# VH-VL binders against Rusticyanin (rus): the designs that were tried, part 3

Target 1, 147 residues: Rusticyanin (rus), of Acidithiobacillus ferridurans (p0c918)
Amino acid sequence: TWKEATLPQVKAMLEKDTGKVSGDTVTYSGKTVHVVAAAVLPGFPFPSFEVHDKKNPTLEIPAGATVDVTFINTNKGFGHSFDITKKGPPYAVMPVIDPIVAGTGFSPVPKDGKFGYTDFTWHPTAGTYYYVCQIPGHAATGMFGKI

## First folded at step 1 (VH-VL)

Design c08 (framework fv_daclizumab)
Fold by ESMFold2-Fast, scan of step 1:
Structure c08 (fold): chain C 147 residues (1-147), chain A 119 residues (1-119), chain B 106 residues (1-106)
Amino acid sequence: as target 1 above (147 residues)
Amino acid sequence: QVQLVQSGAEVKKPGSSVKVSCKASGYTFTSYDMHWVRQAPGQGLEWIGYINPSGGETEYNQKFKDKATITADESTNTAYMELSSLRSEDTAVYYCARSWDYLGAFDIWGQGTLVTVSS
Amino acid sequence: DIQMTQSPSTLSASVGDRVTITCSASSSVSYMHWYQQKPGKAPKLLIYYASSLESGVPARFSGSGSGTEFTLTISSLQPDDFATYYCQQYYTYPFTFGQGTKVEVK
């Protein structure tokens, strides 16, 4: 269920992320955490994810937390996805990243001065995960991060 | 080549209106927002507003909401800005400029249209 | 509205000098663009998204910064670089420009 946001709405959504930045890691606390991820914010290289204005940061989430994820595609000209997998890198160019345990599916390409965004809730079990883009070549060229 | 060509200079009386045009060529008109920026003589740049030509959605600087009306015509790839109730303070060069969606930079500019308001 | 303040307002420099122009935003911004304007001409995009060099712009131009403080640097000033430079935030509406920095011959 993709919705559309204007620039001021994107800024407001980015500030809903409840994590704390330390180096290249964003650390979350509490029983419910809110992750707000963007695809290629202005000033960031194609392709990449941003959380708290950090490129592809490691996300540290407390055991047993409910994770509310908002994903916003801010990349003019390209669709992206935010999908969670237990499979670590390296990734193949063709979309063979499987299994996917939670995620957004493919976003619309930004159009009409608006950005596509969607929300989902994820209930992780303990372990190491990765967030990846399933567009062919994107994860293979670096569009992923660790959870 | 990608270019924006604006209508010619205008000299107007106080209280009148003026409509400036900006014709786009060399790219898909509906894929980029069209902005209007003014520059009074010897002064800096001031953003007026923009239109998304695909849907007709507009945003204005509140300072210009009662002054400027921005429109676009997809059939002619032309954006327009109409200024109403002209005063001498509206004397300025008015530029159109495109952006890569509203997050983009103004990478292509029109040559500018001088609007002079005098009695 | 986010207020953009450039420093200095005017700068006298010689060919070959390193020139630094600073832009200060009244609130944190993520999108800073830089433009060059020569007398009688439309502005020309130089730098977008704080540090990305626009196609066709000489490599002596660079941008940096984050938050509220951004810098445009010309590593070795050339005769063609005497102009007025503007920063612009593209983070929120209304989009706002700095007042301009005029780089003139020393």
Scores: ipSAE 0.006, ipTM 0.529, lowest interface PAE 11.8, mean pLDDT 86

Design c09 (framework fv_daclizumab)
Fold by ESMFold2-Fast, scan of step 1:
Structure c09 (fold): chain C 147 residues (1-147), chain A 120 residues (1-120), chain B 106 residues (1-106)
Amino acid sequence: as target 1 above (147 residues)
Amino acid sequence: QVQLVQSGAEVKKPGSSVKVSCKASGGTFSSYTMHWVRQAPGQGLEWIGYIIPLFDTAEYNQKFKDKATITADESTNTAYMELSSLRSEDTAVYYCARELGYSSGWYDYWGQGTLVTVSS
Amino acid sequence: DIQMTQSPSTLSASVGDRVTITCSASQSIDYMHWYQQKPGKAPKLLIYDASSLESGVPARFSGSGSGTEFTLTISSLQPDDFATYYCQQYNSWPLTFGQGTKVEVK
């Protein structure tokens, strides 16, 4: 279920990400990891994801960790999703990206200074994953990152 | 490169209001949070609040919620802080400070400061 | 409010000395930063997220610590380093600074 946050609440949630930035990579450690991702933060290009104010960063997560993901759609006028897959790029404009191993589904469109957010838990095994938006055209034009 | 240029010193009477400006030049005005911090003569730093200019959304230290109003004008790349009901205790240097992006949390650039003197 | 307390309030040192400044938070924090301020000037960022050196800051500056205890170290003090240093927590509203540590000539 999608909840609503105001912009100050969004900023507070973004600060709860447990990762550490190094270049274009965000590295996580420990048995429990909290990833906070946003869709198109103020000043970032459409379409993109942001983690730690980095556009589409590579996320390094320990195999076997419990990953708690919070996803917030801050993009006025557009819905987005945050879905995890083993399928790498390139992505078609009308993708049927299978399998999706964990994710949010489609967000509400932000209205009146309120932003939709939701949480999910993911338990990765070792391997390469990608986080993608399944809105048609978004992954094809760059809305994805590597895990 | 980025520079934050603030308006000049002000001398105000108790009970009046003052509006300090902070103009960003160089760099992009589209992706940051602008904070306001004050420093009374010989004292430490005190956080007032911030604004995210792109969304015109502000957050305040509760101590300043009914005293300070922070705004931004993206057409002129300028942030403002207005302080009302001035008292002698408000005499301080007021700084704007930029946080890159929305969640980085540190101030990568500061304005030069604006001295506001409140005297009876 | 999270209270940030620095120690010492004033420190006398000579060029070439190793200088250590501490900052204690009244509760555990994950986000804190160090700023340098010279008389009549605006503060300048030195260290962010406890240990990351800001671009353009000399490598003699380093930060360490976690939880409630944080340290700023200057490995070999230079004339340009005589200044007041402030820590800041960015964990909770309101944002708060330490009272400052003045590094002055011995």
Scores: ipSAE 0.006, ipTM 0.521, lowest interface PAE 12.3, mean pLDDT 85

Design c10 (framework fv_daclizumab)
Fold by ESMFold2-Fast, scan of step 1:
Structure c10 (fold): chain C 147 residues (1-147), chain A 122 residues (1-122), chain B 106 residues (1-106)
Amino acid sequence: as target 1 above (147 residues)
Amino acid sequence: QVQLVQSGAEVKKPGSSVKVSCKASGYTFTEYYMHWVRQAPGQGLEWIGYIDPSGGSTEYNQKFKDKATITADESTNTAYMELSSLRSEDTAVYYCARVGYDFLTGYEFDYWGQGTLVTVSS
Amino acid sequence: DIQMTQSPSTLSASVGDRVTITCSASSSISYMHWYQQKPGKAPKLLIYDTSSLESGVPARFSGSGSGTEFTLTISSLQPDDFATYYCQQYSSYPWTFGQGTKVEVK
């Protein structure tokens, strides 16, 4: 389920990401990794995901790692989702992207300085994945990144 | 005052199951996660998993996913952990402990039950 | 899994001594919790989020650290402090504890 955080709490949660920025990629190491993704951090364009203050970065995860994902919707006025798929772009406006191998479902819309966040654990097999927003049109207009 | 009271010690035979209870009082049961941690005799602490009593969602350490089943009964403010297919290696003190769900409530084990010794022997 | 290694495993000390316990994580983490456990009792929270002192815990306890190295310090050991201490990370599941450091009387 979705929980609520203030902006200072969001900033604290962003620090839990275990990745390292490497050019246009966020690189993770170890047997367990924590990915913290936000939807439209202050100062970033709509629609986009941010990890380590990078827009839609490529996430590089070790083969066989356990991935703990925290997703925070910081986009005032809009809902978003963070869902993982093996299907690469381009994405259609409709129907929704499938198959989805792991994800959050739709977030609440932020209001009154509170932002919805949720966690899930993902156990990927080796391969290429993408994280996408399932709100109609969002992935089609660029709200996705590569894993 | 917050209090977590666990059920009494159990002696079980290999292959059996055991269900340990943890009754919470002094706070709103659904406002905190309930975690379970074990400690084998003379050893350190090992995290098993947790339950969110408000919805029943659970998370497990993969090592215990096929061993432990965590449940909660909101009407009695009681969390349970059932261990199946008991082996001698499951002999340990099992603790329940309260943990928050976000930064404000905290991600630390702030209150612990007294522990339940589960002994698996022939 | 993130492995937590404490040093030393056992420490002999006298009342009034400054005691430091180190916890090393196999991967960089943001925060560390510390717990105290006395024989026959459940663990008790001492320090959360690396350096925050839990309510009711004496001011002689303090925590610090970042990345892979964290420390718990007892500035002037008291008789009540002979116990086993555990560090714990919550940066990723499964949450893991150090093996423990036993602080015993000299």
Scores: ipSAE 0.000, ipTM 0.483, lowest interface PAE 15.1, mean pLDDT 86

Design d01 (framework fv_daxdilimab)
Fold by ESMFold2-Fast, scan of step 1:
Structure d01 (fold): chain C 147 residues (1-147), chain A 118 residues (1-118), chain B 110 residues (1-110)
Amino acid sequence: as target 1 above (147 residues)
Amino acid sequence: QVQLQQSGAEVKKPGASVKVSCKASGYTFTSYGISWVRQAPGQGLEWMGWISAYSGNTNYAQKLQGRVTMTIDTSTSTAYMELRSLRSDDTAVYYCARDRGYSYFDYWGRGTLVTVSS
Amino acid sequence: QSALTQPASVSGSPGQSITISCTGTSSDVGGYDYVSWYQQHPGKAPKLMIYDVSNRPSGVSNRFSGSKSGNTASLTISGLQAEDEADYYCSSYTSSSTYVFGGGTKVTVL
């Protein structure tokens, strides 16, 4: 279930991310972690994810944490998804990346100054994961990051 | 709580097809895959294939390619496995299991016995 | 024949430790940290005991531990109990994005 937000509401949601930036990595701490990711924030290249104003950062999440993810599509004209997989790059254009551990599915295309967002909760086991966009070609052209 | 409820036992003739269902509850169906694993009487576990409940993409064990089809119905949170051109050596308990990415199966259905006899 | 090699049986006395090996190749066990172990009692579905080589699901006794060296993964059961008598299967992800199982090991508690 997708909801809609205005740009000021998007900015407020982005500030709820609990991570801390160090270089190209966002590091999280605690038993409950809140990740807020956007697709193509104003000024960022198509296609990309942003967390803490960083393009496709590596996310470091403590073992055993509960991860609450908010994903917002701010890309005018395009749909995107935020999906978590154990499969690392490189990614083929087709077929779609599988299996998916957790994720959002395809977002609506933004219109009338409104941006679609949704939330999900993820309970990772220890290991290396990747967040990817499942729109054909997007992960293949760089729309992914490491967890 | 997570549950995978499988359809009941089947008896088939050689050459027939069987379609087993696996109804998921207690989690977001489209966030996981479903793997199918079978076990012939007195034998070990044999992986048959998996399907993404998100995309519907499948990957099948090489020896079963051409005979097996896996599908999903997201409106009912149900996965299906159809096996065609049945042989007597397809007699087995067929399990569905929740697939946690490229790694492991954390919850299993109770199994569906399929008997293939002349 | 099974793709991963396990001993057919392993026996131990109550309170002792036993180890079950699972040997594959660089295209499965040796290539990835995606090894899992399943316990199966007669007439029941398999139960996950270990995932991602060495991790335990909630509710699984800490007497069960997993490890891997090269192309061989191992399941160790310490403080062996009567309830541990079951068949144990290893599984691994492969370079073809498939899964393979070992042939299974019957554990007998003497």
Scores: ipSAE 0.000, ipTM 0.516, lowest interface PAE 14.5, mean pLDDT 86

Design d02 (framework fv_daxdilimab)
Fold by ESMFold2-Fast, scan of step 1:
Structure d02 (fold): chain C 147 residues (1-147), chain A 119 residues (1-119), chain B 110 residues (1-110)
Amino acid sequence: as target 1 above (147 residues)
Amino acid sequence: QVQLQQSGAEVKKPGASVKVSCKASGYTFTDYGISWVRQAPGQGLEWMGWISAYTGDTNYAQKLQGRVTMTIDTSTSTAYMELRSLRSDDTAVYYCAREGYDFWSMDVWGRGTLVTVSS
Amino acid sequence: QSALTQPASVSGSPGQSITISCTGTSSDVGAYNYVSWYQQHPGKAPKLMIYEVSNRPSGVSNRFSGSKSGNTASLTISGLQAEDEADYYCSSYTDSSTWVFGGGTKVTVL
């Protein structure tokens, strides 16, 4: 289910995130929210997630909202995933993070100027969650954020 | 034709600052980043840092952290590199180069700006 | 001292093949497939010859090829010609999302 986007299409998708940045947090409002996350945007350290040009920000989502997530892998040479779990850090080098409550699975490696992206819808119950990359070593070295 | 046009040569005293400009044309400025690379006379290439024309985010070489600032002006498709607290060993040709997101390399280079630091 | 190690000079005769090595560490050349090679003629800006280890930009002769094994990348110039006489620099992406250059190799065509 992975689709391909050019860089101008990636930029357009990043602008569709409905959140508002405040410090290290992106805050969402409404009954339906759109989260657009990228893996390693140009200029950002490997490995990391970016939302609204913030590295691994905390995402604050209203209780009971429907969450539409778009995840784009912009990291040349590497696959990544965007998977949501209730299990917080620390993460092992070879993580078996169970349960994964929603997510993308592993992305293709970008090539030929095309970036893989996919969408999913998540219906969270109230609570604390984390988004994490399950590629070995990535979560262990900081590729995760709080929801 | 894709081009990067740099500002002219500068002569500075130790302790001064210099700001070099790099004006892009022939492509969508925000689709690429700009790297800055310098070369002292008779020496090799030294990477100074990079700026995203898309996000404005910067990443500088460790040795220059605190002395260098890179900025962009998207309305004029221009990148700037300012180096402060100049020393004689900052004498070099300073290049800007376009860095592609769809291939990670410096594919188009400016002609260079000679900065001479002498007392 | 440059971050990546290249030989100071390499020479060959017209029609010969030459190879330039570029040795880094497991945190740059060994970690990433983002190795580039640049050609610089005296008084000129560098020109991109190879990107992402082995890819050629449009307009670069197929006599230029790149490869990588472990922590060492290589640029090979086949059918060496007089106009290939120049300085060649390798560059690699690093764990800190920065670029580092090799010290450069002067290619002489004799």
Scores: ipSAE 0.013, ipTM 0.569, lowest interface PAE 8.3, mean pLDDT 86

Design d03 (framework fv_daxdilimab)
Fold by ESMFold2-Fast, scan of step 1:
Structure d03 (fold): chain C 147 residues (1-147), chain A 120 residues (1-120), chain B 110 residues (1-110)
Amino acid sequence: as target 1 above (147 residues)
Amino acid sequence: QVQLQQSGAEVKKPGASVKVSCKASGYTFTNYGISWVRQAPGQGLEWMGWISPYSGDTNYAQKLQGRVTMTIDTSTSTAYMELRSLRSDDTAVYYCARDLWFGELSFDYWGRGTLVTVSS
Amino acid sequence: QSALTQPASVSGSPGQSITISCTGTSSDVGGYNYVSWYQQHPGKAPKLMIYDVTNRPSGVSNRFSGSKSGNTASLTISGLQAEDEADYYCSSYTSYSTLVFGGGTKVTVL
């Protein structure tokens, strides 16, 4: 279920990410981690995800952690999704990427100064995952990152 | 008091490179983006690109991709813009500007500008 | 050429209202509510007057207002004053996460 946030609320939510930037990687620690991802923050290339003001970073999450994910679509004019898969790149334009293990589904397109966001909780087993956008062509043109 | 202090005027020959600096003060450097905007004499404004002082990530105007590099030095709160393979139509005043966080590349404070003249 | 179309010049008398248009496409002005307006006096850096179509930064007179309809954004200056004489530029975010500027409008206070 998508909720709506104003611009100041979006900024406050981005500050809730518990990760630490190290090079091109955002590293998380603890038994519960909070990942806050945005779709196309102003100044970033279309299409891309941002975590901790990094474009499509690798996310390092401790084995056995509970992962609380907040995804915010800040890209006015476009819908996006944040979905987690074990399938690595390259990605085709179609069909949709599957299987997915957790995710948001498609966001509303932002309008009237309101941005759609949703939360989900993910309990990963050890391994390599990827976060991808399921809008046709977006993952194929670079809208993905590694976990 | 927010200030963006830019390096002094440069005169370069065609084919050379120029590197302009922008030293920020009066705010937390990593909380705001920095964009570079140029203006040729008597002409309008042209956006060149953006850098995050928090992450170092960049986004450049397509026309300048491959010729421009933007970097930051957090220890001195300084942003840099290097433009390579200079030609006469690169003659312009080059501005650094602070991007409002979540402003749509909206610039609330500007440096005074650095004149770069490219002549033979 | 400039990606966004502005009139080259607009003139008015003190106390009059004037409007400057900024026309783009559905991939910039029409697609997003991220339009800014800048005032530039000769020899000076630009000054932000409006952001996100309608918002005024702290310290900008309420004589300046912004609006948008379709692919065209507008800056209106009411109660025109001599110090408003300047060049005005619009800018817009694009579908490629870049910024484009209008060609600029010279405002003359007669």
Scores: ipSAE 0.012, ipTM 0.613, lowest interface PAE 8.2, mean pLDDT 87

Design d04 (framework fv_daxdilimab)
Fold by ESMFold2-Fast, scan of step 1:
Structure d04 (fold): chain C 147 residues (1-147), chain A 117 residues (1-117), chain B 110 residues (1-110)
Amino acid sequence: as target 1 above (147 residues)
Amino acid sequence: QVQLQQSGAEVKKPGASVKVSCKASGYDFTSYGISWVRQAPGQGLEWMGWISAYTGETNYAQKLQGRVTMTIDTSTSTAYMELRSLRSDDTAVYYCARGYDYYFDYWGRGTLVTVSS
Amino acid sequence: QSALTQPASVSGSPGQSITISCTGTSSDIGGYDYVSWYQQHPGKAPKLMIYEVSERPSGVSNRFSGSKSGNTASLTISGLQAEDEADYYCSSYAGSDTWVFGGGTKVTVL
């Protein structure tokens, strides 16, 4: 289920990301981590994800952590998703990325100054993952990042 | 257990349409795409197209564009492939197969479609 | 005609190794790491043997291995057994959200 937030509420939620920027990555620590990802924050190019005000950053998560993810669609005019897969790029335009190990499904399109958001919990095994948007064409044109 | 159960054999006249079903079980249907691949008697495999069970988006082989339609019914976890304006050279076994990041990991047993007058 | 070129047939004796080639272009096999191989016994559906060039699904014998060099992918079957007698098809992502198959290779166990 998707919930609604105003822009000030979105900004407050973005502050709850527990990561720290380190070079080209956002690094998380602890037994429970909170990732807050947005789709196309004001000022960022279409299509892209933002975590901790970085475009499509690499996320470094400690082994054994429980990951609480909040995803917010701030892109006026478009739906997006935040889905985690073990498959790396390149991504095709029309076939969706399978399998998804955790994710959100498609967001509502932002309307009347309200933005859709949802939460999920992910329990990763050790390894390399990617976060992608499943809207046709978005991952293929760069809407993805590495975990 | 992942299973793809296909509808039974069909015999059609030239110019008719056929609609083959593929019922999935044993996995989250919306997390995987379904491809359709056909094989004429004694011939090789020919890819026909792909449908996302998540979005319903399709992409068809150029040779079949305008004659084929692929659909899904998520309430019954079933994919369908409809081929129109049938010709004798459409006689083939039609397979559905689960897409899995650019390969086909599970296949239905096939549906024989015979087109003859 | 098939987009990917395979030999029509390959034969070997039990216990030997055989290799099947699959040749495409830089727009399919040469451009991507999305090559898969399928085994088909007479009257049966195809079975995935290799995916992403060299990966094996759970339950597929380690006698089957895959590789790629330039525009050519290869399937190698070591320790050839009678039950390996079948048709083998290669497949590759071909760009523009399409897939192509090879013409198939009949493997005969002598």
Scores: ipSAE 0.006, ipTM 0.525, lowest interface PAE 13.5, mean pLDDT 86

Design d05 (framework fv_daxdilimab)
Fold by ESMFold2-Fast, scan of step 1:
Structure d05 (fold): chain C 147 residues (1-147), chain A 120 residues (1-120), chain B 110 residues (1-110)
Amino acid sequence: as target 1 above (147 residues)
Amino acid sequence: QVQLQQSGAEVKKPGASVKVSCKASGYTFSSYGISWVRQAPGQGLEWMGWISTYSGNTNYAQKLQGRVTMTIDTSTSTAYMELRSLRSDDTAVYYCARDYGDYVWAFDIWGRGTLVTVSS
Amino acid sequence: QSALTQPASVSGSPGQSITISCTGTSSDVGSYDYVSWYQQHPGKAPKLMIYDVSDRPSGVSNRFSGSKSGNTASLTISGLQAEDEADYYCSSYTTSDTYVFGGGTKVTVL
């Protein structure tokens, strides 16, 4: 279920991301990793994900790790989702991407200075994945990244 | 308690550079961005650029690209704005303002301003 | 030459309501609900009066309200008082991750 956070609380949650940045890649280590993603964080273009102050970065996660994901929608006026799939781009305008292996579903639209966030845990097998937004048009116009 | 304290007035010659400081206090420095806004005498507000206090990433107004540099010193909770190749039309009061705060993409706390006069 | 268009001046008598418009484009006011309004008295730094089109910071009078339709945002000051005499600026976040300001409106209380 979706919880609410103020912007200072959002900024505190962004600091919980355990990754290390190198170029446009965020690399994680350890048996449990914490990915914190935001939709259209202030300073980032619509539509995009932000992870560790990078736009749509590639996320490198150790084989066998448990992945705790926090997703926050900071984009006023729009809902977004953070869904993980094995299907890579290109994406259709109405993507209906199958299979979704883990994800959030659609967020509430932010209002009254509050932002919806949710957490989920993902136990990936080795391989290449993508994180995408399933709002019509968003993945088609670039709202996705590689894992 | 929450405030931004700016350095004092400066008088510069055309072609020189100026570096204005903005010291934050009363809040966690890295939790809010800093924007810089200037105002020429009798004129309106003009946004110059912003800096992330978390990453140091910057974005500048198109008009000032190549002449402005914004930096931070997290050990002193201070933001800096350096403008080079000064011209007479750079004479203005320069403000730092807290950005990306509780009021989201708005400037909720402002420094008092630093008057920079560029004259020959 | 400002990015957002405001009237240069607006005047009213005490107790009346006045409205200031702020017109942008689809890349700023039309794209986001991130319009803010600032009050500036002579010799002072600007003060945030409205954010997110219509929200008020704590401590700002309910006499100040904001709205938006398409590419135009508006600030309304009801029950106009002498201390409201000031310059007012609108601002909007843009699709280029920048901010733009309006040219400012001088409010005169007659």
Scores: ipSAE 0.007, ipTM 0.547, lowest interface PAE 10.9, mean pLDDT 86

Design d06 (framework fv_daxdilimab)
Fold by ESMFold2-Fast, scan of step 1:
Structure d06 (fold): chain C 147 residues (1-147), chain A 121 residues (1-121), chain B 110 residues (1-110)
Amino acid sequence: as target 1 above (147 residues)
Amino acid sequence: QVQLQQSGAEVKKPGASVKVSCKASGYTFTTYGISWVRQAPGQGLEWMGWISVYSGNTNYAQKLQGRVTMTIDTSTSTAYMELRSLRSDDTAVYYCAREGYSSGWFDFDYWGRGTLVTVSS
Amino acid sequence: QSALTQPASVSGSPGQSITISCTGTSSDVGGYDFVSWYQQHPGKAPKLMIYDVSNRPSGVSNRFSGSKSGNTASLTISGLQAEDEADYYCSSYTSSSTLVFGGGTKVTVL
């Protein structure tokens, strides 16, 4: 289920991410972590994800942690999704229905001053994962990051 | 070369409706949103609203909610703005503008040349 | 009438610097870094000069610069030239996810 937030509420949610930035990597620690990802924050290129104001950063998450993910679509004019997969790039132009280990599905397009957001919980095991957008062409043109 | 080509001038009676077109070329039409901005003679700019070309979703200025409708026709790469229940104070040049540039929110990097709509009493 | 307050006119001589203010509230200019400036010559559509407070589009002279302090954004034109004579409008995103414009400033080069 998608909820709606105003821009000040979006900014407040972005502050709840528990990671720490080093270069192009956001590192998380502890038994419960909160990842807050946005689609195309102001000042960032279409299409891209942002975590801690970093474009498509690598996320380092402890194996066995409970990961609460909040995904917010801030991209005026477009829907997006935040889905976690074990399949790495390159990605096909058509939507890929790879084995998705966790994710949001497609967001509403921002409307009437409201931005869609939703939450999901994920329990990573050791390994390499990727977060991707499954809108046709988005992952193929760079809307993904590494975990 | 990005272009937004607008329909020609219109003269309307109070109470009528007007529908202005904006034909896009030189870029992938679904990539950028379209806003409409008007300017009464000798006056400033007024934002009317915005449409997602990708989804058709709209966001209108509160003052115009209920009187304005924005639509797209992807087969002709054309955006439309219809304004109903026209009053004399709706006399203005109406612009379509592409929400774009490589970054930023609410910047208009390309504008149509404008469509003069005159509402005579 | 206008949501954002600009001076009606500003004048300068060639080579001087002028500054145009754009004052709003915490729900627009003061709350967000999404301020743009447009130049409009008579009979022409507006041209984007500054976006996101201080960024210049390709092809815009570096004589144009933008800044913001609190609820007031400013456009500065250095080395004023005859071709800068035009109307200038600021715009800002609002807490209602709408866009508002300033009333416009006529710049005269004497």
Scores: ipSAE 0.006, ipTM 0.513, lowest interface PAE 11.8, mean pLDDT 84

